# Designs tried in a protein design chat: VH-VL binders against o60147. Part 197

Target 1, 175 residues: o60147
Amino acid sequence: MLEKNKYLYIFRHIQTNQVLLSQGNVLKKTALFQLPYPLQKPVAPNGMRPAKLRKDHWVPLLKVEFPNESMFQSVFMQLLNYRKYRSVQPLTSDLLKLPIPVRRRKIMRQEVPNTIADLADILNKEKFPENSVRLQLSDKSDSEYADWPPSVQIDSEEIKLSRGFREKTTVDEAR

## First folded at step 9 (VH-VL)

Design ya118 (framework fv_tocilizumab)
Fold by ESMFold2-Fast, scan of step 9:
Structure ya118 (fold): chain C 175 residues (1-175), chain A 119 residues (1-119), chain B 107 residues (1-107)
Amino acid sequence: as target 1 above (175 residues)
Amino acid sequence: QVQLQESGPGLVRPSQTLSLTCTVSGYSISSGYYWSWVRQPPGRGLEWIGYIYHSGSTTYNPSLKSRVTMLRDTSKNQFSLRLSSVTAADTAVYYCARHEEWLSHFDYWGQGSLVTVSS
Amino acid sequence: DIQMTQSPSSLSASVGDRVTITCRASQSISSYLNWYQQKPGKAPKLLIYDASSLQSGVPSRFSGSGSGTDFTFTISSLQPEDIATYYCQQSWSTPWTFGQGTKVEIK
């Protein structure tokens, strides 16, 4: 069970491009708490959080394997901090000029490139050994959203995960 | 359902180490969540002490960090608190509590264990 | 550390009254704020999370609002069982910090 804490899975929504982090290849309903709309005025804190987790809506974006839990925890916590930081940044004037539905789609669409850029930035700042972190993507072209440090080896094999979650074991436990 | 229960000595001598254990039932501490200690001096407010993540990694309140150690025992489904060099200021009700990973709200609490620091 | 300040420190109200408690953070915490009820001799109980989300099983007379630095907790019609101390807690960054508490009493 300990070994599963060396893996970070990132999922994306097939239509909106919203991103969910997971410590395993299963998603729990509580993962939806990760999806606040990044709003800069006093609106509902849930923003555009989906009402329920649907198996067919989420696909793997990437999987990261770390040599130990300490490295995994360091990177994972930093990713969470980056997401919080992004949620309080003011919207650009360009985004504020867009109609709300268009603005919403544009912001959500950026979650994939932003998450990949954040991951790469964290890994570039850490002093991890060469080839110690294994990155496996569902679409290898997504690696182009960032410059990767020597510590990262990008796997030639694409990810082969089930969509989103193992509904029989984990989804109902969330609440 | 999930339940948390504190146990340990109710009286500790000044300069010694306070040691408490939280026994969890209804959920494996290795399966998720953060597992925390929060204390409350008599008649006063709440102070977060630290947490241990389901993986075993820990984070402590900077005000207490030099004196705090948290450990887990997955075979007994327990996590523990050790607070060294105690003084009368450490007299408090100590709660163990679980908090959710993304929004960090405390959804289950133990009943609390009063620890008195006196000679 | 993020400092949480509650107002008022205590209040007395009649059954059926609307009770309002405020919580102010020393920096912006977005919606990362939770509210707890603590009855005498008992552990705290979660009422509201993420500033405005009602915890399952909690009566609808309790509500929360706010974002950034200023937050409000409301009991729309005070009941005798609501005698308790209420705490806000920021979940933006560790160390997690609580307000000093607001004691609510019935007249």
Scores: ipSAE 0.424, ipTM 0.784, lowest interface PAE 2.9, mean pLDDT 85
Fold by OpenDDE, second read of step 10:
Structure ya118 (fold): chain C 175 residues (1-175), chain A 119 residues (1-119), chain B 107 residues (1-107)
Amino acid sequence: as target 1 above (175 residues)
Amino acid sequence: QVQLQESGPGLVRPSQTLSLTCTVSGYSISSGYYWSWVRQPPGRGLEWIGYIYHSGSTTYNPSLKSRVTMLRDTSKNQFSLRLSSVTAADTAVYYCARHEEWLSHFDYWGQGSLVTVSS
Amino acid sequence: DIQMTQSPSSLSASVGDRVTITCRASQSISSYLNWYQQKPGKAPKLLIYDASSLQSGVPSRFSGSGSGTDFTFTISSLQPEDIATYYCQQSWSTPWTFGQGTKVEIK
């Protein structure tokens, strides 16, 4: 079997800061399944899954290049599991004191740093080879949300953002 | 300079499989970009068939998905198209082309290869 | 699928004339539209990408504009070597689709 895409793209919603994981640089409709269904009763914010994917509502948060598809798949699945785990955890007392709309907004605002932290945690546990994972961020300051293992090389160049897509750039240099 | 060149049989019988290869020079397909096939029936417009990424990931036109297979050989710097169960409607000039990541404009094209489906 | 409709299907103009071709998408595609030139027996050549960006090496007499659903391709001063069929192509979503083409001839 041929190796498939080894690139993880994480997108954020331009308004809500919700996060979607993507294999490849183009969001698929199925990515919406990562968001809570409006009628569901999870601990995490509900009613946040739109009926249709609007590509122009999403911008790249970060790009990760893995050595191979297997490593990508492992990390991808773990990220989903981390999200699921978080969604079923009890809310903190501080959040419970807030009205539901405010609470939801607070939780959504945490999705970006939480996802970045999750990624770092997963990579720390995986113990990939040194400098084998390339990370590019739309905002370099986002890298501060976590401690990155030696396996991760953070790109000096930021992702240039456009709605739904990166701006025109040359192909990244091979490591 | 980047160059693409199509190669393969110019004649295919009905119900058989059309097979073409695109050889890329001046650029390694392993370095990135998306590699597409586009066809054009005689005197008609252009139809995108699908693309393959250097990783082997593919995306096909739904109208042809059931019949299309794309592969790549990084060692030969080539990618290929297979179209099964061909009919006269598949007679066309077939082009291979490249587009950048994130932007799907085709900046480099092969010269095209005419494939005629006839008994 | 997104349908791309070009207008006109064909036109004839004199050397030096301003030529305008329009392309309409069945839904909004933002600025994800490209224009190609195809001469007889040749592969398409990219002229404009992202609605208005001129491809490297392309003469400045070629230009593009528009966003959303309506786009315009312009040749400011038609030259004899510009005889060709021109195509628009949306790159908003797969499957990527082309307009039916506009054949440009010289009177």
Scores: ipSAE 0.006, ipTM 0.576, lowest interface PAE 11.0, mean pLDDT 87

Design ya119 (framework fv_tocilizumab)
Fold by ESMFold2-Fast, scan of step 9:
Structure ya119 (fold): chain C 175 residues (1-175), chain A 119 residues (1-119), chain B 107 residues (1-107)
Amino acid sequence: as target 1 above (175 residues)
Amino acid sequence: QVQLQESGPGLVRPSQTLSLTCTVSGYSISSGYYWSWVRQPPGRGLEWIGYIYHSGSTTYNPSLKSRVTMLRDTSKNQFSLRLSSVTAADTAVYYCARHEEWLSHFDYWGQGSLVTVSS
Amino acid sequence: DIQMTQSPSSLSASVGDRVTITCRASQSISSYLNWYQQKPGKAPKLLIYDASSLQSGVPSRFSGSGSGTDFTFTISSLQPEDIATYYCQQSWSTPFTFGQGTKVEIK
C-alpha cells in the first residue's frame, strides 16, 4: 500500500524531452498512452500495437507532494485537461515553416517548460495554504519556467537518480 | 486474464436502493485503472454512471450524481454501485467495466446484470 | 456534456460489403474516441481506441479514422459474425458519453 494518491511524479524523455505523468514513483507501460503530445495523433494502420516502454529512456523531472488526496486529484485532473487542451491548439506559423523532423523536435522539447508552466498556473489558480505543496526538482533551474504561488515550497535538495524510481513489475514488452 | 462479474438483486421496488457488486479477478483494483458502472435500458444505448479510481476517488455522471454512491472493498477486490430512489426509468442491464487511465477506453466488461424496477 | 451522434441508426448489408459508420462530437475531442461492438445479449467489446488503434485480438477488417469532431468506423468486408450494434464513445472528458448506436444487419 503506497501513498501514490498524494504524489504527482513527472518524467521526461532523455532524448526527446517529452513528458509523462505518473501517480507513483514507478513508470508503468500504460503511461505511453499519453503520447504523442502535443502533436495531433496520426491515423494509425489496422493492427498497430502500443509502443514498448524503455525505462532507461525516462528520468525524473519533478515530484509534487500534496497534503491530501483531494488536492492531488484536483491538480492532477486539471493538468491532464491542460495537456489535452494543448494537443488541439493550432500550430504557430513559425512551426509550420519548419521541416517536419525539426518541427517535431522543437514541439517535443517544449513539453518540459509547458508542463511546468501549466502546473504552476493550476497551483496559482488554487488557493492552497502557504507552504502546503512540496515541489522537488531534478534540476532546480527548471523552477524558473514559472512563477510559483506561496502555497508551493520548493525543496533545496534536487531529486537524485536512484534505482527505486522505476517500477519493478513494469513490463517493457508489448503484450 | 482480467475478469469482471456483476452480482446483486435483479428486482428492485420503486423508491428503493439498487445495489450491485462487481468482483474483479486477475488484477488488483487498487493497482491502476478506473472502475466504472455503465447501464443500458432495454432496447436503448449505453449510459456511463460513474467511476471509482484505483486511489478511491469517485466521479459520477451529473445526471445521476445525487443518487449514486460507489465504494470499493480492496480486501475482496470488489467495487459496488448504490443507486437510490429508483424508478421504472432505472430498469436496465448494469455493466461494470474497467477503463484505461490516459485514453479512458473500456477494455474489459462484466457480463451485465439486468435490474428490473416495477412500476 | 459532449453529445455524440452516430449515422446511420441502422443499416443492412451483404456479406463481403464495405460498411461505414460515422460519429460526430458536439465539440473537438482530438482523437479521444473509441468504438465498441455489442452482439445481442452480450456486453460491449472494445474494437478501436484512440480513434484509429486496433485493440489486440480484433480482426484487421475493422478500422477507425478521424480527428476533432468527425470520425469514421469501417468494416472492410462484412462477415456474418459482425451482426451487432456498434457504439462510439468519447473519452475526452467526464461524463463519458456514447453515440446512440448503429445496428448492423445482414440482408
Scores: ipSAE 0.236, ipTM 0.720, lowest interface PAE 4.7, mean pLDDT 84

Design ya12 (framework fv_tocilizumab)
Fold by ESMFold2-Fast, scan of step 9:
Structure ya12 (fold): chain C 175 residues (1-175), chain A 119 residues (1-119), chain B 107 residues (1-107)
Amino acid sequence: as target 1 above (175 residues)
Amino acid sequence: QVQLQESGPGLVRPSQTLSLTCTVSGYSISSGNYWSWVRQPPGRGLEWIGYIYHSGSTTYNPSLKSRVTMLRDTSKNQFSLRLSSVTAADTAVYYCARHEEWLSHFDYWGQGSLVTVSS
Amino acid sequence: DIQMTQSPSSLSASVGDRVTITCRASQSISSYLNWYQQKPGKAPKLLIYDASSLQSGVPSRFSGSGSGTDFTFTISSLQPEDIATYYCQQSWSTPYTFGQGTKVEIK
C-alpha cells in the first residue's frame, strides 16, 4: 500500500508547549528523540531523556491530510529542516538576559506558534492544488499564527486519537 | 534481536550491474525506520549510498544517483541495491544498515559483502 | 555536501591512557553527529549518537562532546580491545558523510 503515509499529526505538551511530530495518531517512545532542541534541560531520572513516554501529557495540536504520500514526504522533511534550522539560530539579546530556567520556558512556549508558522510557510511555497490539503486544529485560534495558502482547507472538527500508545524499549532494540 | 545479512554475487564484470540483497530478521522493514547501503573500498573510508524508507520512498547520494536503484520486498522482509555501469572504482565491501528515523544514526549493520569488479 | 575532517589520522597510546579524537564539520550540524568503532574485518559499531549519547551496551569509558562544527570523542582509559578505527558521521542532512577515520593502536 503505496499511499499509507498521507497524515501528519502534531502533538503539544500540556505543560511545556513543546511539539512532537508523528506520522500517525499514535506516539511511539522514539518520538522523544525529537526533544530537546539545543536547549539544555535537567537530566531526567535514568538518563538524558524521559524513561517513559507519558501519553497523558501530550494532546493533538493539529492534523494535516495530504492527497498523496509524495506531498506528505516533501512537507514533513521540510518541517524537520525548519526545526533543525531554528535550533542553530543565535538567541536574541532579550532571551540572553533571562535566567536559564525562564529562558527555556519562553523558548519552549514558542514551539507551537513557530511550528504553525513553519507549516504555513512550507505550504505557501509549494504549488499544491486548491483545497487539496486538509488542516484540522484542536484550537482554531492557532490558525492565526500564520497566513494560509488557497491549497489549505481549515476544519474545526475534533481530532480523533488512538487510546493505545505503542512503546518499544530502546534496550531491546539495541540487543 | 534485529539482524541484517547481505547476499549477492561477489564478482561483477565492468559495465554490468552490481546487485545485492539485504535480509532483515527480528523486525519488519515495513513497520519503520530507514534502510541504507554503505560501502567501503579496500583500505578506504565509508561512503553512504542511499536509503529506502519503510514506505518505499528512496534518497540516493547525488554522486551515485544516476546509477543507483533501491527497492524493497516486504513479503520476504528484504531490501536491495542495484548499481549500474560498474567500474573497478566500485570494488568495495557493501554493508546494509538500519537508520533510526529521528536522529539518523546507524544502529544495526550487516556483516558486509565484498564485491570485486574485475574483467 | 558536508565535509567531515578527523584528527589525528592515527595514534598510538598505552593501556590506561586517555585518548582524544576530534571531528570538524564544514558547516554547523548542531548535535547531529555519531561515532562508530570498526575492528579489522568487521562492520562498524555505533558507540555514540547525538554527539554525546552513549549507545546501550557500550562501556562508559567512551564519551562524546561538542556542538555545531567541533566535536570530540574520548576514551578515558584505553583497553587492548579498543584497537580499532573510529569514524565520525554527520546525520544533519543527506548525503550523510563520514570522517576519514582515526586508527587507534596500542604501543
Scores: ipSAE 0.220, ipTM 0.716, lowest interface PAE 4.9, mean pLDDT 84

Design ya120 (framework fv_tocilizumab)
Fold by ESMFold2-Fast, scan of step 9:
Structure ya120 (fold): chain C 175 residues (1-175), chain A 119 residues (1-119), chain B 107 residues (1-107)
Amino acid sequence: as target 1 above (175 residues)
Amino acid sequence: QVQLQESGPGLVRPSQTLSLTCTVSGYSISSGYYWSWVRQPPGRGLEWIGYIYHSGSTTYNPSLKSRVTMLRDTSKNQFSLRLSSVTAADTAVYYCARHEEWLSHFDYWGQGSLVTVSS
Amino acid sequence: DIQMTQSPSSLSASVGDRVTITCRASQSISSYLNWYQQKPGKAPKLLIYDASSLQSGVPSRFSGSGSGTDFTFTISSLQPEDIATYYCQQSWSTPLTFGQGTKVEIK
């Protein structure tokens, strides 16, 4: 058992736009099991996944601050369930007409708008207090993928961290 | 070591439903990959029937889509094929196979199960 | 649907010979082509993926090349155990499709 968590850290992959959810500001290798698609073409012997976590290939998408751990856990679990539900839906006939690599890229690129829409939908269904949930984005235009409830306060300042949610250069001795 | 093994009736009567199960060992079917059925009529080539993604989403060959259903049973680590309204043209060796998500190559195959459609 | 045409449909060669099989796609599939070996009574076995990548454990005498619509599979020095039917398969688009197969026999 660890200290209470009240922050949800959402990362996006710089090349594929795939999304990872994290309870901490640093990604762990186990987070790769969230991905439906590998990050790169498999290399012999058998195309196993997940191959390797390149922390420098993941950038902040958004950070959500909840007033308590209970609200965090509820939203986090619901968001994982929404992602699972999306993964089992039938593909549209228009998508099925596309070549597999093109179809895959299109699906992966939709993870950012889909994750943001899902988060907003969950928050709209929950009856949280006004201005109780703080949202900070790396690109504020991404907030336009959804309509937000009164419980959400969008931070005017964008995330400027270069390495996930940590400062680009931090030396242990400087601390 | 990953292994796939087909099971099910080897004889099906015309107009009935062909039902086969693939049992997977050494890897969880819900953890990754596409899980496929491929058939081969006697003396002919290979025909892809369809696949089920580890999440449960299915894609079927359009030539068979109206007759094909694929399901997974994650508690038994199995996936299955049902092909309805069979005729003699459906007589074939049926293989289950795993294929990789990026390149869609088949890396592990079952041994194959011959299904004969005959009265 | 993408049609895959193999040439020749069958061939006979001597042990030690270089054997070449070609596969043509009805439209461009980039490098998304795989080659399989099938021995009588057995399931197909993956030899080459992504047009030119050798599967782990497969002898180096097998190779593949090509991109777009035209692909080649080569056995540099035919061995008795290589007697089989070989299939190409495109992974560019669903439905996944196979060539008709090339039967390789020893003279």
Scores: ipSAE 0.021, ipTM 0.626, lowest interface PAE 7.1, mean pLDDT 84

Design ya121 (framework fv_tocilizumab)
Fold by ESMFold2-Fast, scan of step 9:
Structure ya121 (fold): chain C 175 residues (1-175), chain A 119 residues (1-119), chain B 107 residues (1-107)
Amino acid sequence: as target 1 above (175 residues)
Amino acid sequence: QVQLQESGPGLVRPSQTLSLTCTVSGYSISSGYYWSWVRQPPGRGLEWIGYIYHSGSTTYNPSLKSRVTMLRDTSKNQFSLRLSSVTAADTAVYYCARHEEWLSHFDYWGQGSLVTVSS
Amino acid sequence: DIQMTQSPSSLSASVGDRVTITCRASQSISSYLNWYQQKPGKAPKLLIYDASSLQSGVPSRFSGSGSGTDFTFTISSLQPEDIATYYCQQSWSTPRTFGQGTKVEIK
């Protein structure tokens, strides 16, 4: 029997290309703590008051379906670790040559290919059954940022939703 | 400042249901986090019981799953624990705690409520 | 379930001493390990999260290190107020599991 909480929802910022990971199909304000370049300045020691979350500025990047909650949690935790590891790496000399605003914009744009590459790396290291992980993208060309293991099945249909991963239907209106 | 406070009977009879409530102040339980119960038998270590996500979804420790129910009351900003068919082995201090979603640590704890299972 | 094993189960040291506690996970948990302090009659208090990150308001004498299966918690200069039991906890998977605790006393 398959468990609940088997979906990973990944969003990107429409202007900055920054990425947020979510366990649910709508973003929560706490997700902003994932950002390496916060939208607001620090307001407390060891803390940061994030900017107000504007859900209309975040669009679906990809949705990952796992066969069970255990596999979901393992991959999700590893993705958070990969993001943390990336945030503490030294900047390359090429990036250091750029003016600060240009450098930050370039780094932020790399979050989409980096997140996709990290996901693929994790799934290549984990030994999951063939076709057990389903990947659905908003733009299928984004799948080309990585080589996927046999455990991954990429949906032929792209995500149609512009906000979150939920669209109102007659079924949803009954809830 | 976020505060958590346990309340409920300190004495429960064997075979009955243990019921505890956690009252949260300083943060809405429907806005984020996992809201959790952790217990500690006298002189022993910590055992995670389960948590309820701010959406209402629950996850329980498999060792206790058949006996545990957690519920939210968003109007009172409370979440509760019910543990059925109690025995002397369920005697413990029960803590409610907030579990952070992304880095996954318990950042705020209640003071704890001692529940004794005795006839 | 992921089993967490702490060593030692208890120790006694003098004020100013360096105290080290270790925690071992039965499988790799990356950096998803937290350390808590519990004083007698009180709730646990978060000291370190994500293996090495110091919680706000916690004295700098407390530190953590490690990744994968082996983790270390250190008090660089033991103070009288540090008398407590210390617990590690993994956040890699549910159920969340704790080590059995290390009791730290002053001689």
Scores: ipSAE 0.000, ipTM 0.494, lowest interface PAE 14.4, mean pLDDT 81

Design ya122 (framework fv_tocilizumab)
Fold by ESMFold2-Fast, scan of step 9:
Structure ya122 (fold): chain C 175 residues (1-175), chain A 119 residues (1-119), chain B 107 residues (1-107)
Amino acid sequence: as target 1 above (175 residues)
Amino acid sequence: QVQLQESGPGLVRPSQTLSLTCTVSGYSISSGYYWSWVRQPPGRGLEWIGYIYRSGSTTYNPSLKSRVTMLRDTSKNQFSLRLSSVTAADTAVYYCARHEEWLSHFDYWGQGSLVTVSS
Amino acid sequence: DIQMTQSPSSLSASVGDRVTITCRASQSISSYLNWYQQKPGKAPKLLIYDASSLQSGVPSRFSGSGSGTDFTFTISSLQPEDIATYYCQQSWDTPYTFGQGTKVEIK
């Protein structure tokens, strides 16, 4: 569906709090390429292909509606760049003192606040028209991770998925 | 077209090790997919034994884990099953099969090799 | 382990009949269920994956539905070549487990 290109969905893993970005309300298996840490070990043969996607392990974190595809594309690409930038930053000395499993768990737990902060930072820099971007959260308290620009209208309305993760979700649903 | 073919002794004595090889053609086992062994006792249902990934990483059915070893030989495009300490209960047709990495469905199967455990 | 229970264990039907087989998982497996056909002396053949997706090359008279714990496999118009045992298999978690099978025979 090309007309869905103006929506950004962000999903959170229920156990690890790792985050996936999606251009639609249903996750595709290719989204797993975004993850720096595997959800199961071993993940993939060369570490380049993700393990199988289990959609019921992912819940909506937030949904963003942009006024047009151009604005969506700009923000989506910048979010991917922010995530790439974070993945190559040196670890702090405090994290380096921790055993590897503990260190990775702490890093993964920060993906939700980091992604929300990154989204807000991008939107603050872009100077979109007032109330032109609609933000829906599954938990309104998550909006407190950032300061939002005048372009953002935070909606208290519940996020609704057309298919759901419980019954109608498929791994390879065409759009 | 991808083809899988089992080979190995059809008769194994109790307490010894069952050894089978799966030869794959039409696709390199080092290129992807998970490669599994599944068995079926005569007149009964299917039991998954384990898989090996192209990297050599393995996962075994917990009920058989202490007796199972799977290995790959990438130069011959083969993967193998070793099942130790066999008993009459291990008499079955043994299939090798490929399962898709994302959804884990078995899309190609070997023809099966009957292994009888008997003195 | 996830237990898979099929019903019925066997059935007998006429050519052209609609045949329905059910499969129940001991816990929710979302849509991670596959259906296989096995003819005597042959390896199983994949018919349906991800609960409802028809494998390439498989006749359209075969279909699957369901999610969570309850799944259905249907042959809309039974043909003589469909005489076989049918198995469901969950791909939600290892160990992968199969139903006990449903034997389909022509009257």
Scores: ipSAE 0.000, ipTM 0.467, lowest interface PAE 16.4, mean pLDDT 80

Design ya123 (framework fv_tocilizumab)
Fold by ESMFold2-Fast, scan of step 9:
Structure ya123 (fold): chain C 175 residues (1-175), chain A 119 residues (1-119), chain B 107 residues (1-107)
Amino acid sequence: as target 1 above (175 residues)
Amino acid sequence: QVQLQESGPGLVRPSQTLSLTCTVSGYSISSGYYWSWVRQPPGRGLEWIGYIYRSGSTTYNPSLKSRVTMLRDTSKNQFSLRLSSVTAADTAVYYCARHEEWLSHFDYWGQGSLVTVSS
Amino acid sequence: DIQMTQSPSSLSASVGDRVTITCRASQSISSYLNWYQQKPGKAPKLLIYDASSLQSGVPSRFSGSGSGTDFTFTISSLQPEDIATYYCQQSWDYPYTFGQGTKVEIK
C-alpha cells in the first residue's frame, strides 16, 4: 500500500516573501487563506476577497519528505498551529513604531526565516529516527535559519524546478 | 449585501463595563477585513476605538487600550466590544464598521447604538 | 498621534455651488486619506478613499485630491441631498484619526 500524503511542500511569494504550506505539489486557491495579509484588496460587490492564485508569483521554498503519513500529518498540523499562533500575537514595540504599510512589509519579509525556524523547532521536539526526514531546499543557505536535529537529512541537491514543484509534461496536457 | 448591526444595553452605570455586539451578515468575519468599533459623543466627532483582524489579532487606540477588549465569535459571525470603568465621557453613539485591509477605509458601517452612561 | 485639521468648521452654500473642504495632517501620510459623509442620525458613508478614488455608487460630483499633508475634497455642484457633515480620516498609522468635521448647509 502506498502512502499518498508524506510530502510537505512550502512555497514563497516572489514579491512579499509570504509563505504557503501545501499537502500537494500544486497550490490550491484555498491556500491563500493562510496569508496574514492579502495580496490584493477585495473588489467584489458583496465584499468577498477575490483571491487569485497566480502560479508565476509562487516559487518552491522547500520540500519535506516524511517516512509515513502519520509523521507528515503531525508536523503539518503543528506547523499550521505555529502560523496561527503567530498571527494573533501582539506586535513588538519596534514594529509598532512603523507606519502600517512599512510594518506590513517588514512582517511579510520575515515569514521565510520564521517558517524555517518553526519547522526546525517542531522537528527538534519530535523524536524521529536518525535520517528519517529528508529536506530539500531551493536555496540551501535558507537552512542556516535554524539548527536541524539528527532526524533531518538535508539533500545536497537544490530544487531545480523553475515553476513550483511541477514541470509540465505531454501527459499533463493530454489529461 | 454586507450588513453590520450593533446590539447591547443602551444604559450603563458609571464604573461598570459597556458591552456591545456587532452581528455581520453577507460576509464571514474570518475571511478578511478588519472589524472595528468607532464612537461619536453627541454633537462631536468620530473616535476610532480599535479593531479585531480576521485572524483574531487586536489593535486598540492607545487612549483607551487599558479599558478595551474586543472578541470575535466566528460561529455566530459576530464581534464584540467591552469597555470597562465607564464614565459620563463614554456616552456616545457606538458604530461597528468594516475596514479594508490594504488602504484601511471603512466601507460598511452599522446603524449605530447610543450608549448613555448615567446613574 | 497624527492630528487631522479640517477647515472650515462649517459653511453655507447655494445649490449648484462648488464646495471645497480642506484637511491637513500633522505629518506626511502619503495618499492614505479617506472622506466620509454623515447625515443627521445616520452612520458615516465612505465617499473617497486613497485621497482621490471614488467609492462605487458615489456620484461623480464628489472628488478628492492631495498627498503628503494637504488634501482637498470638492463637491462640484452642490445638491440638496449633500447637506451633511464631512470627515477626513488618515489610515497611515495607528491610531486612525479623523478631522473634526465640516458641516455643509444650504442657505
Scores: ipSAE 0.015, ipTM 0.632, lowest interface PAE 7.2, mean pLDDT 85

